# VH-VL binders against Uncharacterized FAD-binding protein C1783.01: the designs that were tried, part 4

Target 1, 263 residues: Uncharacterized FAD-binding protein C1783.01, of Schizosaccharomyces pombe (q9us28r162to424)
Amino acid sequence: YGIFAAPILDVRVLTNPGAVKRTYNLCLDISKYPLLEGKDWKIGGSFGIMPPNSDAEVLHLAHLLKIPQHELYVTKVLRTNGGRWPTIWGEDKPRCLYTSLYHIFKWCSDFISKPPTKSLIRLLAEHTLNPVEKSVLLALSDFRQDESYCRICTQSCVTLPDILEAFPSCHPPVDHLISALPQLMPRWYSISNDPSLANKRLEMAFTVQEYHSPNGQSRTGICTGFLEDLALAFLKARHDGSLANKKFTVPMFRGVQQNPFAK

## First folded at step 11 (VH-VL; from v3 with heavy chain T101R)

Design w1
Fold by OpenDDE, look of step 11:
Structure w1 (fold): chain C 263 residues (1-263), chain A 123 residues (1-123), chain B 106 residues (1-106)
Amino acid sequence: as target 1 above (263 residues)
Amino acid sequence: EVQLVQSGAEVKKPGESLRISCKGSGYSFTDYWMHWVRQAPGQGLEWMGIIYPGDSDTGYNQKFKGRVTISADKSISTAYLQWSSLKASDTAMYYCARLGRDFWKGSYPFDYWGQGTLVTVSS
Amino acid sequence: AIQLTQSPSSLSASVGDRVTITCSATSSVRYMHWYLQKPGQSPQLLIYDASNRATGVPDRFSGSGSGTDFTLKISRVEAEDVGVYYCQQYSSYPLTFGQGTKVEIK
């Protein structure tokens, strides 16, 4: 895929232990980053991180969808007729991909960061066994009832897994679900240093904020949570002296955005 | 080879209870949805309900809800359909059917069927 | 519930004839299947997902359609094709079948 695995050269924790918000700084090696023609690293521009969904989230979703684990990891040939699905990378063209349901959920489908669309909720409703649950989902999917949708789904940051948990008689077909889910998009961060002047080192700071799901579970952003896990793993490896035999990389989107107002 | 074997024919009186069974073999019983379909004499097929044997997740056609109970015993790969009080109108052939699946192609047909259990309810 | 209406309800054909059965849905159907129930037997899968022949199904059987209108065709009907054909949708609960089309051979 159109992802560059940028090696992590250094990690710094910028906040004190116990801080409500945790801030980290990563130093990435971009010496081998394939810049697109006509694109340069410019301060004020932005670069993209392609975070995957966590294994825990993927497995949880699989469980909710009643996908057996052995089937989750089976490799299949996926042929598309056009577009960029199941990824956003590359040109709009037919593709032949060797992948698994696990990989699609992990790298291609965003089922956490955005609330289900009304169309998706409609799909869910159609495949809900309990008539009471179905009626509720149908109401939420009604394009004429925006207020209820915004209140219940958008404002509360309800996710697909949250819906599936709240409506246990909902059993959507997986293929249709995958087609209806938005693609996992890159998260953009500002270029704050000139790598050309810093030995091709890119510095990035990010802050992790926790929020609570409707069920009270603590959550983080997909990308910030992913980066934090990497940062902590890196620090641990450095501490125990195992850093030399481990590889830590950040998946970067192969594209840099320029800011016309950048310095 | 996938097989669904159902229990034998039943002759009952109104008001009696009954449980019929469907045993699956040749596949992972807990990983596939099992459906029940009935066919009254000389009539078409009518969907009754489903069960996921892995966790006993169950759903019903509202027409039958409250009158029948679908259950499963995964330890012996068997699904059940039961009545607490039979009616004459329950006279029918009852089929269990496995829901096939292809998560990639979106295929969800009833790919395997039991041989059927004839239930006759008469006074 | 999605209602499925088949046409015709019954037909009589000669061996070698072309047979066409239609299934009309009250709303759009993503997953449509066809079954054949031969006399004295359980239903058997014939066509899945509108146009795919099940394993062992002769090529004289074909399915087509999308949305609300689906068609099953037998290019050259044989004596063994006698029975009742059912369309079935898996797009919405409750699952529903057509009323059936009885096919007889003259």
Scores: ipSAE 0.837, ipTM 0.929, lowest interface PAE 0.6, mean pLDDT 93
Fold by ESMFold2, look of step 11:
Structure w1 (fold): chain C 263 residues (1-263), chain A 123 residues (1-123), chain B 106 residues (1-106)
Amino acid sequence: as target 1 above (263 residues)
Amino acid sequence: EVQLVQSGAEVKKPGESLRISCKGSGYSFTDYWMHWVRQAPGQGLEWMGIIYPGDSDTGYNQKFKGRVTISADKSISTAYLQWSSLKASDTAMYYCARLGRDFWKGSYPFDYWGQGTLVTVSS
Amino acid sequence: AIQLTQSPSSLSASVGDRVTITCSATSSVRYMHWYLQKPGQSPQLLIYDASNRATGVPDRFSGSGSGTDFTLKISRVEAEDVGVYYCQQYSSYPLTFGQGTKVEIK
């Protein structure tokens, strides 16, 4: 199975307005989910959501990399020699893919959730013109020293766009950059109802994860931010009476459905 | 058809200023890096620096930093290399070159070159 | 900076000869390109990314190599192949060229 676009049937806000944490309940229609023979949805199971990067983040990265907007959306045939890229669930075999830089940055590359690796920072240093900027990046990429890397990159929630902003003379080759970025991973959620009893409806709750960038800007996690955007758009459409003319779906797939403590 | 057309040969004295030009046509001038490459008489090629005409982002080989200024006027699709005070050692052929950018093939060669501008500086 | 050393610095060949030019780098190079500068002309792209011929380049030219060692070959030299051949790396700023290999035809 690939990714299923589960329609949102209902959204409920679980926290009061002005609360420090925002929590929502989503009701998803799984009645059309293609289940394999002998498989069903079970109490205590899990499912995965494949959150895309936001369009704003993709366009911002493309701007920083000097990728013209029209080139971002050009579709090309990409042939692989094997492996599962750009997915984590596909077969390990050669494939012929029709894709674009937009699609790769939107759905496949994780440039927000994880700090840049030392090898990625070394690539950035090699393509940096300003000698002061280059020396800082070389120091961060030095495999002999972890303290400065941990303090700056991991503890401060630094992203690739943050580094490109801070080091404006850094101009890496885009193809090498893509090959060095981690794959965007699914986020796992527990089923909060019994969908076998609830007429093939899946309920889940999520709390928006917030953190601060090095500039002090408030940011949301990729998945919970994506889900909140969908939830708020759904609620607005319901309030405005336009719900029937809009599609709200969550890209998801079935995971382990048995409670790990059950025999 | 991509063309890079440079300004004509210059004969100057030490201490004089000079600006040479490179006009790009047949492509989206603001979407490609433009580089400057120097070739002293009887010698090989030296990379001098770059500009992205879309936003005027510039960079220099440290050997030439502070000795030349790279700029562009995107309204007339023209890049410039400028000296405020020439030295005899600045005598060379100067080329502009476009950096090719095929994100899918993963290569970044100088795919098109200007015809060159000979700058002669002598007292 | 990555330094590139070409070998030989100069050679003289007869029409139909096989010619081999090498380029050695002080550090690993992911993007290596070759240019030909014919007498009185600007450089022109010959081979990009080690082994790909540029548009209009005859198939008697071929490139190979990876890491620090790269090779340009001309299987059967022709009179119009005279000039200076340069390798160039795009893996680390500052960008650098080899010192050049002058090819003459007798």
Scores: ipSAE 0.728, ipTM 0.892, lowest interface PAE 1.2, mean pLDDT 86
Fold by ESMFold2, fold request of step 14:
Structure w1 (fold): chain C 263 residues (1-263), chain A 123 residues (1-123), chain B 106 residues (1-106)
Amino acid sequence: as target 1 above (263 residues)
Amino acid sequence: EVQLVQSGAEVKKPGESLRISCKGSGYSFTDYWMHWVRQAPGQGLEWMGIIYPGDSDTGYNQKFKGRVTISADKSISTAYLQWSSLKASDTAMYYCARLGRDFWKGSYPFDYWGQGTLVTVSS
Amino acid sequence: AIQLTQSPSSLSASVGDRVTITCSATSSVRYMHWYLQKPGQSPQLLIYDASNRATGVPDRFSGSGSGTDFTLKISRVEAEDVGVYYCQQYSSYPLTFGQGTKVEIK
């Protein structure tokens, strides 16, 4: 609809092995990008990438929610009452969607980059069996005070999976979780070359964002981690001589917001 | 096709131990929560606790915590409710019930019930 | 815990009568279900998620309601409908049932 699967033409590693930060350059083929009449790509312009959650993160969440792996991929008909969910560019009307829990968690729900809202934490508290755990979650969701929530949830980069691990007696209904989770949002990059001079190729550089979870595990940012995985897979295929048999694409779009139904 | 078959009636004395069972068949036993519900003679239904047989994740109504143990043996598709020391007040009918699951619609009813196990505890 | 109160506690009806049973909750309930326990039997699911009939349940049974107030109706009661009807919430642990409504057929 507004999301273009841009093929990766080349990858360069810009930092030495063992460097403090890892930086890559991607060369993307935008020759088939459906530009609107009178529009063009310009130096200093912008584009958005729609990063998915990693498969590891999706499978981990499914395990915490006790979703059997075989049910994760089953396609279901989903009726909406309006709005543009599950994507920011969807039709604003009641719809029939053919999707799976995997696709919703992979592409549509942000359960990693944002702390759970107080409303979501209250839902978790109501479905928590251990009274001590429930009391902690109720306190975190208390709208009369923000101190506990800010210190524990926002400042410590707590995610929904972190809470589910820390509160093992919490067993929330999956349908309610999906309705309460924020949508996965694009990440923005600047165009660093003139694609009209480079045969409709777009070059971009990114540095892998890293941070630590409350329990000390290293994590990557959702978009730059996704891009690094693609970059490394491309480099491996080139090294192994299998590049011609594979396609590596980046889901992207021109500008801040693109809605295929916009007039 | 889905069946929950419970062990037979028990007559016990106060202080004795007891384990009753609920065998599930006709479905993926490890993929559904199993609940226990008690019904004292002439009384209504009272929720006791849950187990997820796939990983033995277990939870209790605080009224019964420390009084009973809920467990499962997934190799034989069987859930258990156990007392280490029965009281006369434990006299009741005990049901196992499967929690229905629909991750999309949010319908979490007890869709299948065992036939019940009558436990009588008297001096 | 969410307390559920059913009304009436018991009733006696003639075949063909309309029967109405209510269930009131002490706080809002997202997931409400209804069960029938026939004499000498285990409970069986009648209505799930307030208004959906379980498989094999006759269309004379209907459910409605939201928030704190829920209703089960039998449009034309039959002799086989005798038993105790329970509402049950799945919105907050501990899970709770209503006290039951005993329905007898004259």
Scores: ipSAE 0.722, ipTM 0.890, lowest interface PAE 1.1, mean pLDDT 86

Design w1
Fold by ESMFold2, fold request of step 14:
Structure w1 (fold): chain C 263 residues (1-263), chain A 123 residues (1-123), chain B 106 residues (1-106)
Amino acid sequence: as target 1 above (263 residues)
Amino acid sequence: EVQLVQSGAEVKKPGESLRISCKGSGYSFTDYWMHWVRQAPGQGLEWMGIIYPGDSDTGYNQKFKGRVTISADKSISTAYLQWSSLKASDTAMYYCARLGRDFWKGSYPFDYWGQGTLVTVSS
Amino acid sequence: AIQLTQSPSSLSASVGDRVTITCSATSSVRYMHWYLQKPGQSPQLLIYDASNRATGVPDRFSGSGSGTDFTLKISRVEAEDVGVYYCQQYSSYPLTFGQGTKVEIK
């Protein structure tokens, strides 16, 4: 129903420093998760994690869009006419939301894991002052061919911030940009233990998804990068003896797709 | 209260240089785009270009690119429009205008205008 | 560039008349604004985002339209409404204005 902030009880590093991949095990406390009546956790079942964009990426995008820092964090009442946004499977109804541009970019907009659509690139082209930059963006957004779009945007893992950096004369309206960005979606994981036997703890493993940007810099997937940062911070706090002073939580919810073979 | 105050009228000869100014007050000067708009005598409005005074990011209508320079001095909240060599065809009223912004409503009108600077270029 | 064409280019009206001014664009416009330039004055914002009155603008002014066709109406014109009315788009650089509609009051 809602998103639960599951405390991290333990982190294990499953791979050695010389391994080609980084894999971790997380142990989460689900003892206070508000289960619906008649439902319970099953081994092999699923759950969703709602990964936020990093603060660094949100601040970088705000800088590229020339959003002053004081306006980024201003909370305003946003009224919707209907639909399910910002929920994924909530009721289709009007909503009154207290939110900020920071929260929208942090939790609601996917500007990293998916390449900009041709429609979004067309918006960028129309708000580009330099005619050479504009002609390139118009070509990328051309619905008559996909070859340059696929090579540059999808095959090269180009993001919206990458385009804004490469095309400095592009100054799109922020409200239209937000409406054109895809919604940030949960990532699904399997439960590897039986929480009822383990005093309502949930164990899961993840491998960091890694790829390279067009300029060759290493990047991580949003969710596994978020989980790795959290895992490393937990391990540092445990080593430093400061765990009691810090709270490490994973925003999660129970999946409806139970594995019927878990019995 | 937001105010845009422009420098006074100028009478110049062809070939002379000129810089006119627009001083913004009553708002955060570095956080809004400033635009320049031209109006030849008896004619309509023409958009010339923009500057973001916070980082001096500038852009021009191609019609005026290379003919004028847009700049700003954020320490005194002032935007500038300048010519290195005036032509008789530069005779016009020049306005600065602030681009309004409401990231939530999304409208972006020219919400405040300077009083205008008349530039007359004749022998 | 998006070209904006206003109709009529000029008109003469009596106090109390209804005035209608149209603005047609060569391609779709998401952000359309209207300005009034009174004689001897700088332009001032009248209508923003097609239909919203700017602060202090009397309710006899209204705007409508979307896509390529936009309309400004004055329900009962007053003597102070004399001047040149401009539409302006903020949907594609370069930004453009309509050629203007001169309104005279007799």
Scores: ipSAE 0.747, ipTM 0.900, lowest interface PAE 1.2, mean pLDDT 87
Fold by OpenDDE, fold request of step 14:
Structure w1 (fold): chain C 263 residues (1-263), chain A 123 residues (1-123), chain B 106 residues (1-106)
Amino acid sequence: as target 1 above (263 residues)
Amino acid sequence: EVQLVQSGAEVKKPGESLRISCKGSGYSFTDYWMHWVRQAPGQGLEWMGIIYPGDSDTGYNQKFKGRVTISADKSISTAYLQWSSLKASDTAMYYCARLGRDFWKGSYPFDYWGQGTLVTVSS
Amino acid sequence: AIQLTQSPSSLSASVGDRVTITCSATSSVRYMHWYLQKPGQSPQLLIYDASNRATGVPDRFSGSGSGTDFTLKISRVEAEDVGVYYCQQYSSYPLTFGQGTKVEIK
């Protein structure tokens, strides 16, 4: 759904080891990037990366939802009745997809970067067995009670898995949950060089910052964490001489944006 | 073939303890929620609670919470419903039922039922 | 809890008649199922997700509805259709059933 696998040509670490924030620079080969008609690479513009959820997060969620492993990877034909899903800016139309629950959670569902919506929390509440837990979730889902919701969900960077862990009697139906989860969206990065002047090489810098979940677990942004993993894997491969037999690519959204303030 | 086989009828007195069983076969016992449903004589169906045999995660209808315990032994694919102290009002037919699932179609019916266990509690 | 109210509570029909049973919920229901409990038997799944016939269920049975109102229809009722029909929701805990509709044949 509009993803270009951009080969990584080079990786540089721009921060010192042990830095609280880690900054990397990737050089991407965009020679085969399918620019949309009328679009071009412009300094000051932006390009999108389509990050997946980590396998660890997907498997963790699957575990919380009690999805058996043998069912997680089963490929099914999924027919939608309409909408844009799983595309980002595609036409509103029915689609036929070959996918799996694993794939949906990995590539289509954002259950980490955004706090659960009140509607989603309401869904969770409805499928919560413990009356105390249910009451709490219902309260959080109440549109009349914004303060508690904001404090818990936004300020604490609470995720769906966090909620499910905190409310162990919550067992939402998977299909409804999937439908209620926001779609994974491209993360946009600034174009800092002119690829046309750089032999179709796109330079991008990103910074990884760690934060802690309510339970103290260290987390990173979905995209920055994903990119860091790629960067480190690339560096490792380069170090051990195995880079030639490995393929490192960044999933780029097939679209670029121009800076509306650029002349 | 999926089958749920329940233990035989029970005749008990008030205050006595009881555990009835439901053995599943023909499917992965640990991967499906098992529910208990009660039917008092001449009455409708009443949901009691659930268990996920894979990890023994349990939940209860508040009406029965504290009075019944749902458990499972996955090694023998058996779910249990037990009372520590029976009451006359516990007289009923008890059914175990598997919660079916289709994550793609969004279907979660009780697709298979046990034959029922009649529990009679009388002085 | 979501309460389910069936109508009618009982009915008597002749073989070949059309039978209609309704189930009304106090709140919107995403997952509605119908069961038939024949005399002396365990409940059996009849319709799942409002409109899908379970395996082995004759095509004379049909279900429809959404939101809070659901309907089970039997075209040309047969003697073997005698029993109590229950609607059941899986949209909210605690799970609940309708009070049942007893269907008898004249």
Scores: ipSAE 0.874, ipTM 0.946, lowest interface PAE 0.5, mean pLDDT 93
Fold by OpenDDE, fold request of step 14:
Structure w1 (fold): chain C 263 residues (1-263), chain A 123 residues (1-123), chain B 106 residues (1-106)
Amino acid sequence: as target 1 above (263 residues)
Amino acid sequence: EVQLVQSGAEVKKPGESLRISCKGSGYSFTDYWMHWVRQAPGQGLEWMGIIYPGDSDTGYNQKFKGRVTISADKSISTAYLQWSSLKASDTAMYYCARLGRDFWKGSYPFDYWGQGTLVTVSS
Amino acid sequence: AIQLTQSPSSLSASVGDRVTITCSATSSVRYMHWYLQKPGQSPQLLIYDASNRATGVPDRFSGSGSGTDFTLKISRVEAEDVGVYYCQQYSSYPLTFGQGTKVEIK
């Protein structure tokens, strides 16, 4: 998809066990990072991480949508008529893609970090079998019912899976659902060191963001959770001496943002 | 080859119970939605309800809600439509139909149909 | 519920004639299909997703349309095309069919 896989050179845990928040620092090798023309690594700027959805979330969604396992991983040729999808940086043009439903959900679709739009909820409502459930979803999708939408969807951090679980008679068509979901976007982090002065090493510190589902289940942010998993896996490999046999990389957006007020 | 084979014609009286069947073969029975469609004599097609045999998830047209029960036995790849108390107005041809799917093309037609079960309810 | 209205309800054509059937929906339909029910038979899929011929369907059949208006055309009707044609939507529950169009040959 045109992302840069930045090798992880080092991982540091910055918080002690028992801390309310978990914070890590990653050292990334950006020696081969393809800088765009006219762009440089400057302190005060930002770089983007392209995190995927977790396998657990993808499989859970697939289950809710009744997508058989053998179909989830099947590679298909997908032809688009135009646009930049499934990329966010590519040209607006028709594409011929070799992908799977699994990959689309994992790398392209954001069904967790943003609340479902009213249009998406409308789609869900139209494909809901139970009339009571349907009526509730229709009400939520009504643009005249903004207060209810904000309270239930925006303020409570409700996700698509949460809705599907709460409305078990809802069975949307997968293709339409995918088209209605927002793209998974890069998460931006500040450039806090000059890699040019540090042997092309980029330092990034992050704190794991934690949320709670409507049912009280704990969840992490897509990106910080993803990075934590990588960090822990790296540390484990280092501890057991298997680091040399494993490749740990962070998917980076190909582009840095410049800060005109950078020092 | 995908096939849906339905049970034979039924002649019943009002108030009697009835269960008709639809057996699927030639495909993964548990992975496709099965629908029931009714056609009264000389009338058009009418959607009745749906079941996902994999987990027996069911839904109904409200017109038939409470009067019919849709079920499935995945062990024998069979879907059922049943009445606890038939009415004369239930006289019709009943079809089971598989909902096809192509997640990439966005296709969800009734791609295969049973041969139909004629149910006649008369005093 | 989305209502589908077909036009005409019936027609009589000669072999070789061009036949046109329309289906109008009360709301926008993303998934529209056409079925043919020949006399004494079960319905069979004819066109799916407005314009795609099902397997084994002759090229004299074609479908078009989007939104609320859909059309089925037979370029050269044959005797074997006799039956009732139905449009059907999968865009909203409950699923619904058109009232049907009976096609006869003179």
Scores: ipSAE 0.883, ipTM 0.953, lowest interface PAE 0.5, mean pLDDT 94

